# VHH binders against Protein KTI12 homolog (KTI12): the designs that were tried, part 31

Target 1, 302 residues: Protein KTI12 homolog (KTI12), of Arabidopsis thaliana (Mouse-ear cress) (q9lmh0)
Amino acid sequence: MALVVICGQPCSGKSIAAVTLAETLKESETKQSVRIIDEASFHLDRNQNYANMPAEKNLRGKLRSDVDRSVSTGEIVIVDSLNSIKGYRYELWCIARAAGIRYCVVYCDVDEAHCRQWNKERSDRGEDGYDDGIFEDLVRRFEKPERRNRWDSPLFELYPSREVIDKSSPVILEAVTYLTKTVDSKTQDVRILQPSIATQAARFSEANSLYELDRATQEIINAIVEQQSLGAAISRVTLGNELPPIEICRPIGLPELRRLRRTFVKLMGQSSLSGPPLPTDADSAKRRFVDYLNREFGGNNA
Short names: E, the ipSAE of ESMFold2; O, the ipSAE of OpenDDE; V2, 0.75 times the mean of E and O plus 0.25 times the DockQ between their complexes.

## First folded at step 13 (VHH; framework vhh_gefurulimab)

Design y2 (from x5 with T58S; at its last look DockQ between E and O 0.21; V2 from the best seeds 0.00; counts 0 for: pae E 5.7 > 2, placed apart)
Fold by ESMFold2, look of step 13:
Structure y2 (fold): chain B 302 residues (1-302), chain A 121 residues (1-121)
Amino acid sequence: as target 1 above (302 residues)
Amino acid sequence: EVQLVESGGGLVKPGGSLRLSCAASGFTFSDYGAYWFRQAPGKEREFVSAISSGGYTSYADSVKGRFTISRDNAKNSLYLQMNSLRAEDTAVYYCAKDSERSDSWYDFDYWGQGTLVTVSS
C-alpha cells in the first residue's frame, strides 16, 4: 500500500513515467493492485482544466477526493497530474500519513525548452496539447519538489529528455524496490508513515492558505536576517508598507527565527483543523506573524 | 535522549476538573513550542492545545474556554488545566515536541507515554 505522486512541468513525460512505474510494479512479485488516478477520468481536456483558477481548484479537489478514497482500498495509488503546487503536495502527503502508507514523489525533470517542443509536437499531431498561454502560465507557476523537504521525499528523479524511460531505468527500479520492500523500522528510507496528525476534509480545502502562510513567514524571516546583517545594533526591523515594525531587544540568530517560524506554522495549522480558517492572503498572514514575533520578543503572553 | 512524561490523569465526574503536567528533559524546552494531543478509544489522535516558547496559545474548538495550557520554562514543565470536563474528553492525553527535521505542521517526532483521563457519570 503506497501513494506515488508524479510531478513535473507540463509535457515532461509524467504519463509515460506513471504507466512505466505501474507496469513494472505489476510485473514484480507484489500482490497489490496498482491504480493510476489521472485527469482523463474527469472527462475534460487539459485546456478546460487549466483555463482559470476555479477550474484548476476543482480539478485538484476531484483528484484529492479520488486519492483519499483509493488509499483505503490497499492499492498502490499513482497520481498522474502536474502536482506543481507545494501546498497540494503537502495535502497528498497528509493523506498518506493518515492512512499509514508509504509515500514518494517521482519527478520528471525536463527543461522548459524540451517541454515546449513536446507540447508543440502533440499539437502538430492533433493530440491533446496545451494552448500557448496556458502552457506558459503553468511553467511560470511550477514549484519544484525538493529532496530536503519530507513531503517531497523520497524523491525519485527522472530525466525524460536525456534517457528513454522504460522498465530497465535505474530510477524506476529503485522506486519499485522502495515501494515493494519489506518494512524495516531501522531505516528512514522505508519507514511507513504513522498517523500523528488528524486529517479532516476542512484541512484539505485550506491547502492554498497553508502555502501562503509558508511563503509569507519566510519572507519576514529573510527581511529580519537582512536588516540585522546591515547594522551593528538594530533595535527595530522596518518591514514593507502596512506592516508594523518588529522590535528587537537583542540580536536574533537564524536558528531561533526558524524555530519561532516553525512553531507559528504548527500552531496555525493545528488550530485551523477545528477552528477559524487560516488567512487566505499574504498580507494578512504577514501581519499575524509579525504580531506573533513581537509577542515572542516582548516576553510571555497569557 | 528526549523524554516527555505526563502525569495528573485520573477518574473524574462530568463537570469536574483535572490538571495535567508534562515533564520535559533531553532538550532545551524553553526554545520550543509544546503541544497536547489526545486519543480516545477507537479514534485517531487529535490536537488539543499548543503553547509557543513565548506563551502564544492555541486550542481546538472542542476545548476552547474549558482548557488552559501553560508552561513553566524554569521547571521544564507543560501544563493543561481542564475544567468543565465532559464524557467526550475521556482519552489518553499526550504531550508532544515538534520535529526539527521538517517545517511541516504534520510532523511530531517525540511523544510522551500518555496519561489516562476518564470522565464518567
Scores: ipSAE 0.142, ipTM 0.651, lowest interface PAE 5.7, mean pLDDT 77
Fold by OpenDDE, look of step 13:
Structure y2 (fold): chain B 302 residues (1-302), chain A 121 residues (1-121)
Amino acid sequence: as target 1 above (302 residues)
Amino acid sequence: EVQLVESGGGLVKPGGSLRLSCAASGFTFSDYGAYWFRQAPGKEREFVSAISSGGYTSYADSVKGRFTISRDNAKNSLYLQMNSLRAEDTAVYYCAKDSERSDSWYDFDYWGQGTLVTVSS
């Protein structure tokens, strides 16, 4: 079992790469079962999906959820999408890590000029091309995968503008070899993502550390809202699970709580790319968020 | 119109110090988390530091103990004090704020143009 993340600029040949890889894997000696997860499976128009940030977020959420459900099936899962955002690839990596499966990235490296031309050609043919504004925005926001990043490794690079991508492509064959290679005690070139002991014990609940972070923080917000609704001015919110109380000197509105939560999750996420990993358990996440809230509320009093 | 403008970059010797500034307009920094990122030549953009509205701070491991993020609400500005600079700190530095359009931890809606920091002997 494995997770393959296809990555590339819009109109960079990602779907061809995905299909080629899938077919090659199916024809391999191990006759691997392969599933492709792509945008088309959701029957969404490209321009609708990337029309705005909410739409794009929704798409990413759908893909991620499907990946999360699929990685436990024993199949090789190929995510055929832009996957252009580093943070999103990190999320997918977290899912693979939690599942204890093999992981790699296939990058279709095509320059912007070729991609733009290919997009135009698609549009001219009446195919599903990107609107110009959306295309340029996607190109601008693209974050190229780097081998040094754990969520981008191992990295297989294709060049669709320079070579024909088919079953005989050396890079495709290398990827297949990597994905089908038997791992023994001497194998050092195959990276099997190992969940932490804590993550392994809570595999299903901790499939995505970021998801757990979202859930944990939302529970805290709900608790605050609930307790504030029960009485007039409360000075303390008591939480369960041996969490410290939240000290509040004024009623906190839901919009403010949402803002605080958003900032906290963003801070934690960004720092995890350049530092320690995210908490793997809900209680740790809650504790950190409570500490954050107490600091936020206390700081305003100083 | 929302605008972020970075300044303070320049050439500095290893071990030297710089202070970067980010001036915000069109919004109030005190209402949002604020961030510093950097992009070295040929490398991807990476997180450097962040500060919440209440002053909670976060740092990349590579800059911990050397860099300090701060804000001045009266000036609607963000700062990055960089001490003990190293060659590997050479990059264009960008400031950003929390997005109102997305709650995703990796989405940002506004960026400055950046300021170049070069650390060289």
Scores: ipSAE 0.750, ipTM 0.940, lowest interface PAE 0.6, mean pLDDT 89
ESMFold2 (binder alone), look of step 13: mean pLDDT 81; pTM 0.807

Design y3 (from x5 with A50T; at its last look DockQ between E and O 0.02; V2 from the best seeds 0.00; counts 0 for: pae E 15.8 > 2, placed apart)
Fold by ESMFold2, look of step 13:
Structure y3 (fold): chain B 302 residues (1-302), chain A 121 residues (1-121)
Amino acid sequence: as target 1 above (302 residues)
Amino acid sequence: EVQLVESGGGLVKPGGSLRLSCAASGFTFSDYGAYWFRQAPGKEREFVSTISSGGYTTYADSVKGRFTISRDNAKNSLYLQMNSLRAEDTAVYYCAKDSERSDSWYDFDYWGQGTLVTVSS
């Protein structure tokens, strides 16, 4: 069982890579079905899918939901879409981790000029190309996968502009070997993700808790910034409700607050691995974050 | 501090025109895409138009051909030229900045206070 994320610029050969990988896997001696999840499955014009941010988020949500359902069926799942957003690849990685299956990224690394020419050629042939404005926006917003990121590893890089991509391609064969390799109890080269890791989301219920945590902590940061803007001498931020005040010994800027928030969210995700679950409601999340901030500020207890 | 300040709203008759402005400060405006949204009373906020940092524009179907988005990076300003206004265009119009956090599903991280556009027969 595995989740493969195809990644690349628009018109970089992603669908060719996905089909080639799927066919190579089917010709191997694997006993697992191979399934491609792509944008064509939703029968919507690609220019409409990427026309604006709300439409794009809707497309990603539909793809993510289909992936989430498909990883439970025991298939090798290949996601053939742009997958250009780093945070979205992280969410797909979390789905694989929660399912306890193999994960990898196949990256079609093609320079923008070739991608632009191939997009024009598709349009000239009457095929499903991107409008120029949409194409350039997608190119600008592309976030290249990087091996240092756990959710982008292992990374199999293809170069469709430099070589034909077929079943004999060394990188395709490397990916097939990784995806079909029997786990050896004496080696741990194959990354089988451990289930129940809740960092940044691992299960549907825990994903909702992380969302509430993130939103609640942002509200606290906003309140701190607002109250500090009323006067530089404020040493105590009052948040209302049943929340304790935040003791501020010095003015705290937005960059520092955002760093503390990111660290807190990371720490809360780690604590759910060995202890109580993440907070499930906004008030509980706010209380924990306020307590964290007071510890980090070294609040005056005298 | 990031600030977005809308202006240019007002009362117009159907078929009239208005030009909205959004003054941006506290960030490098030229590095980010910018958006116009609107919200009629009692309804959810809806997308109107966007312009990327490179100048590429997109419009909601309901305003395409009537509204034109533009930006002046030297003045840190975003504009919306609204022509052939209709009663259904009555709303508070907001400008918004892209989120800085690419690894989250959150909404835009900064919004203006809004400017009211009323189109009355």
Scores: ipSAE 0.000, ipTM 0.131, lowest interface PAE 15.8, mean pLDDT 74
Fold by OpenDDE, look of step 13:
Structure y3 (fold): chain B 302 residues (1-302), chain A 121 residues (1-121)
Amino acid sequence: as target 1 above (302 residues)
Amino acid sequence: EVQLVESGGGLVKPGGSLRLSCAASGFTFSDYGAYWFRQAPGKEREFVSTISSGGYTTYADSVKGRFTISRDNAKNSLYLQMNSLRAEDTAVYYCAKDSERSDSWYDFDYWGQGTLVTVSS
C-alpha cells in the first residue's frame, strides 16, 4: 500500500501522469490495486472549485477525506490534483505516516508558458480550461516540491513538455519500482513511513492534528462565548481539565475571537513546517491556544 | 484595495544588518496577524516570522536570535530587523496578511511583490 501525490502547475499533464502510473502499476508483476482520487470524481467544474478560497478549501477537504479513507484499504492511492501548496502536501504526508504506508511525490515539471498555452488550447477545444484570472492566481501560488522536504520525498520528476509520458518512461518505471519493491532489512532506498509513538498513543493521528487543532480551539471559543453570555463582565474564563484560565479585561466579541483563532492556527501550521510539531492531542492544543490568548489579551493591556 | 509593499532589501556583507519594511494599505495591520516569508533562488518559500495582533511573535529556528519582527500601527507598517546576516539568508522577502477568506493554515490573502536581500562577501 502507498500514497502517491501528483503535483504540478495547472495544465501540466498531471492526469496523464496519474493514469499512466496507475496502468503501469496494474500491469506490474505484483498486479497492484490502484485507486485514483481526482477532482473530476466530485463532478465539479475547475473554475468553480478554484473560484475562491472557500471553494478551494472545500475541494481540498474532500480530497483529503477520501485519501484518509482510502489509505487503509491496502491499495495504492494516487491523488491527482494540483497539490501545489506545500502545506497541503504536508497534510497528505501526515495521512500516509499515520497509516504506516509508503509515500512519494510525482512532479510534472512544466514551465508556465507551456501551461498557459495548453490551457488556452484546452479552452479552444471546449474542454475544461481555467479562466485566465484563476489560472494566473494558481500559477502564482504554486509551490514547487523540493527533495529536501520529507513531504516531497521521494520525488519523481516528469517533463511532459519535453518527452512523451507513457508506460516506458524511465521515471514512471522508477516510480513503479519504488512503489512495488519488497522491503527487507537491507533495503535502504524505500521509506515506509512509521507512525510516531505519540501518534499511536494519541487518540488523534498526526494526520488529524490540524483538524484537532481546529476543533480544540473552537471549543475554547465556545466556552468563552458561553461564559460571557452568563455574566456581563467576567474577568476570567475557567475551562476546566487543568487548563489555565483565560484572563480577560473586557468583553471579547465573536469576530475578534475568530480572528485570534485563525491567526493561531496559521501560526501553528507554519511553525510546524520549520519547528516543533503540531499538538497531537486536544488538551495540548487547548493549552497552547489558551496561552496564546492570555498573551494576546495581556499584551493589549500593556 | 488591499496592498502590501516591501522595501529595504539590498546587498549586504556577511555579519551585516538590514531592516525590511512592509507598508500596508486598504487594511489595518494591527487587526491581523502579519508574516514574513522568504524565498531563496530555486527553493521553496519558507516561513521567517510572524506577529499577532496582540504582539505575540514567533521565528523560524534559522533566524531566531538574529531577526526581530515588529510593527508600527501609526504607519500601518510591518518591519523585520535582520542582524548577523548570513549567505543563506539571501532571498526575496515577502510580507503577508492573515487571511479572511480561509481558515487553512497555509492560505494567505495578500502578498507583496517582495524585496531582494543579497548577503555576499
Scores: ipSAE 0.360, ipTM 0.752, lowest interface PAE 1.2, mean pLDDT 86
ESMFold2 (binder alone), look of step 13: mean pLDDT 80; pTM 0.806

Design y4 (from x5 with R101K; at its last look DockQ between E and O 0.23; V2 from the best seeds 0.00; counts 0 for: pae E 3.3 > 2, placed apart)
Fold by ESMFold2, look of step 13:
Structure y4 (fold): chain B 302 residues (1-302), chain A 121 residues (1-121)
Amino acid sequence: as target 1 above (302 residues)
Amino acid sequence: EVQLVESGGGLVKPGGSLRLSCAASGFTFSDYGAYWFRQAPGKEREFVSAISSGGYTTYADSVKGRFTISRDNAKNSLYLQMNSLRAEDTAVYYCAKDSEKSDSWYDFDYWGQGTLVTVSS
C-alpha cells in the first residue's frame, strides 16, 4: 500500500503519467490493486473547480477526503490533480505517515509555453481545457516540489515535453521499484534494523500544528540571525510584542540555532503524539520556542 | 562511532522503582537531545521521555508523574528514574540521540541495544 501524489502545472501530462504508472504497477508482481483519484471522479467542470478560492478549496477537500478513505483499503492510491499547493502536499504526506504507508511525488516538469500550447489544443478538441484567465492564475500560483523537503520526497521527475512517457520510462520504473519493494530476507551479515517511528504516527492527527510549529520556529531563528548581523545588543534580542526577549551572553551561530530548533521540534512532536495536542496558532508556538531557547541559553551561554 | 549503552534493567514488583542509565560515547553528548523509548514484547517501539541539551524534558502521558528523565553531561550519561512501576511498563528500554542528519521530528538514527525491565508480582 502506498500514496502517490502526481504534481505539475495545468496541462503538463499528469493524467498520462498517472495512467502509465498505474498500468505499470498492475503488470508488476504486486498483489495490491491500484486506484487513481482524479478530479473527473467528482463530476465537476474543471473551470468551475478553479474559478475562485472557495471552489478550489472545496475541490481539495473532496480529494483529501477520498484519499483518506482510500489509504485504508490496501490499494496503491495515485492522486491525479494539480497538487500545486505545498501545504496541501504536506497534508497528503501526513495522511500517508498516519497510515504507515509509502509516499512519493511524481512531478511532471513542463515549461509554461508547452503547458499553454497543450491547454489550447485540449480546448480545440472540445475537451475540458482551462479558460485563459484560470490557466494563467494556476500557473502563477504553482509551488514546485523540492527534493530537499521530506514531504516532496522521494521525488520522481518526468519531462513530458522532452520524452514520451510510457511503461519503459526509467523514472516510471524507478517509481514502481520504490512502490513495490520488499525487505530482502536473504542477506549476509543482517543486523536488526532501526524501526521508523513514522508507523507509530498512525493515530497522528496534528499535521497542521506540527507544520505551524516548524514555520514559527524558523521565523524566530531568522529573526535572531538578523538582529545579530545588524549589530543588536549581544545580551538581549527583542522579537516583538507579546514575545519575551531572548537573553544571550555571546553570539550564537546558525548551526547551533538550527540544532536547538531541531531538538525542540522533535521534543514537541514526540510529546504531541503521546499527550495533549499542541496548540496550533503561530504565536503560541513562537512563545514556547522563545521560552525553550531562554532555558537552553541560561545554563550554557558562557 | 556513536555508541549508546543502556543498563540498570531488571525484575521489580509493581509499585517499585528502577533507575536506568545510558552511557554515551563518540560524540559531544552535551550538545544533543537524548531520548528514551521502549518496546514491549509483541508491540511497536514507543516514546517514553526526552531531555534537551539544556534540560528541557517531555514525557509520554502513560509515564508522566512516575518517570523522571535526567542527564549528567560531565559523565556523558542519560538516566531514567522509574517510580510506581506497573505491569504495563514491562519492556526493553532503548536510549536514542538527536542528530542533525534528520530534518524530521520522528526520525532517529542512533539507538542503544536496550535493557530489559520486567514488572511482575
Scores: ipSAE 0.294, ipTM 0.757, lowest interface PAE 3.3, mean pLDDT 77
Fold by OpenDDE, look of step 13:
Structure y4 (fold): chain B 302 residues (1-302), chain A 121 residues (1-121)
Amino acid sequence: as target 1 above (302 residues)
Amino acid sequence: EVQLVESGGGLVKPGGSLRLSCAASGFTFSDYGAYWFRQAPGKEREFVSAISSGGYTTYADSVKGRFTISRDNAKNSLYLQMNSLRAEDTAVYYCAKDSEKSDSWYDFDYWGQGTLVTVSS
């Protein structure tokens, strides 16, 4: 089993790459079962999906959820989308890591000018092209994959503007070799993502470190809300599980709690891209969030 | 209109120090998390540091112990004190804030234009 992330600018030939790779894998000696997860599977219009941040977030959530369900099936899963955001690729990498499966990125490297031209041509043909404003925004926000990043490695680069992408393409064949190669104790060139210490048994509970972080922090928020509802003058929220209490000097509204949670998750996520990985267990996540909240509430009193 | 304006960049020798500033307008920084990013030539944008509304701070491993993020609520400004600068710190430094449009940890809706920091002998 493996997770393949297709990455590229809008209109960079990603779908062709995905289909070509899938067909090549199916025809390989190992006759791999392959599943492509793409935007089309959700019957969503391109311009609707990327019309605004909420829509894009929703799309990414759908794709991610489908990937999370699919990586346990034993199939090779190919995610055919823009996958242009580094943080999102990191999320997919986390899913693969949690599942203990093989991971790689296929990057369709095409310059912006060609992509823009191809988008125009699609529109002229009456096909699903991007609106100009949306296209330019996507191009602007594109984060090119880098081999040095663990969530971008190994990286296979295609050049659809320079060469025809087909089953005989050297890079496609290299990717297939990587994805189908038998791993033994001497094999060093194939990266099997190992789950952190709380590995396989907690796969279902710890599918994604970021997901766990979200869940853990939400539980804390719920606990605060619940306890505040029980009494008018709560100065301390007790959480149990050997977590420190949260010291509050005033009632905290739900909007403020949501804001605090959002910021915390963002801080932790961004830090994890340039440092140690996120906590894999819920208790650690909760403890960090509680510490954060106590600082936030205490700092406002200073 | 929301605006972020970075300043304080320049040429500095290895081992030197700089202080970057980010002035915010159109919103109150104290209500949001604030971030520093940097982009070196030919490289991707990377996280440098962040500070919450309550002063909780995080740092990239590469700058930990050398850089300090801070904020001045009265001036509606964000700062990055950079000490013991290295050649690899050469980059355009950007300021950002939490997004109101998305709760995703990797979405940002407002960026400054950046300020160039060059560390060279």
Scores: ipSAE 0.785, ipTM 0.951, lowest interface PAE 0.6, mean pLDDT 89
ESMFold2 (binder alone), look of step 13: mean pLDDT 81; pTM 0.815

Design y5 (from x5 with D107E; at its last look DockQ between E and O 0.59; V2 from the best seeds 0.00; counts 0 for: pae E 2.3 > 2)
Fold by ESMFold2, look of step 13:
Structure y5 (fold): chain B 302 residues (1-302), chain A 121 residues (1-121)
Amino acid sequence: as target 1 above (302 residues)
Amino acid sequence: EVQLVESGGGLVKPGGSLRLSCAASGFTFSDYGAYWFRQAPGKEREFVSAISSGGYTTYADSVKGRFTISRDNAKNSLYLQMNSLRAEDTAVYYCAKDSERSDSWYEFDYWGQGTLVTVSS
């Protein structure tokens, strides 16, 4: 089972790549079914899906939910969308890591000029092209996948402006080999091409750190709200589990707590993209969040 | 209307220093985290540093120990002190703001127009 993320500029040939990969996988004697998750099932044209940030968020949320439901041992899942935001690709990578399946990115590397030309040609033919304003905004916000990033590797690069993408394409065949190699392995405990248990365990720990951070911080917020609702005018909130107390000069409402949590998660998430992994366990995540809250409230741990 | 305006970019020799500023308006600056990103030609926009409303800071590994983020809530200003500059620090630097309109750690709704930093001998 595997998760494949198709990535590329608007009008870069992503859907052709997705279909070609799927058909080639079906011909490779794999026992796994192949499923493409795309934008068509949401009954909106491309301009409606990308008209504004709420629409994009809704689209990404639905795609992510479909991926989460589709990830299983018997299925190779191909996500055919722009997948242009590196943080979103990171979230998809985390889903794959949590499921213990192989992950890769197939990148349609086409320069902006060709993409712009192809978009105009689609519009001139009356096909589903992007409006100029939306197209330029998507180009501006595109975050190119890079091999050095964990969530963009392995990276299979296609060049649709330079060659026809079909079942004979070497890169398509390389991706198929990567995606299907484990079905013939004598070592069934290994679900990757590199059978190292220590490396695999470390890899999964990194993938799950954002989940633990999200859960741990929400638990602390819930505890603060609950403790304030018990009627105490609190200068100090005690959370248990050897956590430092939180020193508070005033009651804190849920909107402020949500904002503080959101900032913390963003700080840690951005750091994890640029440096060492986040804490891997709930207790470490909670302690870091409590320390953060004490700095925000002006309280100090003794 | 939320506005973020960067300034302080320029040409500097390797090993030199620059101080970037970001003037914020149209929102209660002191309630939100503030962020520096940068983008070199042909590269993805990458995180540089962030500071919470209360002064909690984090840095990308590539700049840790050389860059210092700070804020002055009374002046609605965000700063980035950049020391020991290297050629790879050449980029357009952007400030960004948290938004209550986004519930994810990877989305930012408001960005400045950017200020160019060039590190060249």
Scores: ipSAE 0.419, ipTM 0.804, lowest interface PAE 2.3, mean pLDDT 79
Fold by OpenDDE, look of step 13:
Structure y5 (fold): chain B 302 residues (1-302), chain A 121 residues (1-121)
Amino acid sequence: as target 1 above (302 residues)
Amino acid sequence: EVQLVESGGGLVKPGGSLRLSCAASGFTFSDYGAYWFRQAPGKEREFVSAISSGGYTTYADSVKGRFTISRDNAKNSLYLQMNSLRAEDTAVYYCAKDSERSDSWYEFDYWGQGTLVTVSS
């Protein structure tokens, strides 16, 4: 079982790479079961999916959810999308890590000029091309994968503008070898991602550390709101589960709580890119958030 | 109009120190998380440090113990004190704030133009 993340600029040949890899894996000696998760499965056109930030977020959420459900099936899962945002690739990596499966990135490296030309040609053919404004925005926001990043490794690079991508492509074969290689005590080149928590049983609930962080922090916000609704002069919010109480000197409105939560999640996420992975434990996430809130509320009193 | 303007970059020897500044206009920093990023030549942009409205701070592992992020609410400014600078700290440093348009942890809607820091013997 493995998670493969396809990455590339819009119109860089990602779908061809995904299909080629899938077919090659199916024909391999191990006859791997392969599932491709792509945008087309949601019956939305490209321009609708990337029309605005909310639409794009929704798409990424759907893809992520499907990946999360699929990585436990024992299949090789290929995510065929732009996956152009470093943070998003990190989220997918977290899912693979939580699942304890093999992970790699396949990057279709094509220059912007070729991609733009191919997009135009697609549009001219009446196919699902990107509108010019959307295309340029996507190109601008693209974050190229780097081998030094754990969420971009191992990295297999294809060059669709220079070579034909097929089952005989050396890079495809290398990827297949990596994905099908038997791991023994001497194997050093295959990275099996290890869950942060020893218990595999909890991996489903902890499949996405960032998602768990969102959930955990939202629960805390809900608890605060609920307790504040019970009395106007609450100075302390008790959360239970051996969590420290939240000390508040004034009623905190929902907009402010949402802002605090948003900032906390951003701080934690960004820090995790430059340090250890985020914890997957919900209680740990809650504790960190509670500490953060107490600091935020205490700091305002100083 | 929201604007972020970085300053304080320059040439410094290894082991030296610099202090970067980010002046904000069009919004109040105290209402948002503030961030420092950097981009070295030929490399991707990377997280350096962040500070919450209440003063909670985080740092990249590579700069922990050497860099200090701070803010001055009266001046509506963000700072990065960089000590014990190394060659690998050479980069364009950018200031950012929390996005109002997205709750995604990896999205930012406003960036400065950056200030160049060069660490060389």
Scores: ipSAE 0.722, ipTM 0.945, lowest interface PAE 0.6, mean pLDDT 88
ESMFold2 (binder alone), look of step 13: mean pLDDT 80; pTM 0.808

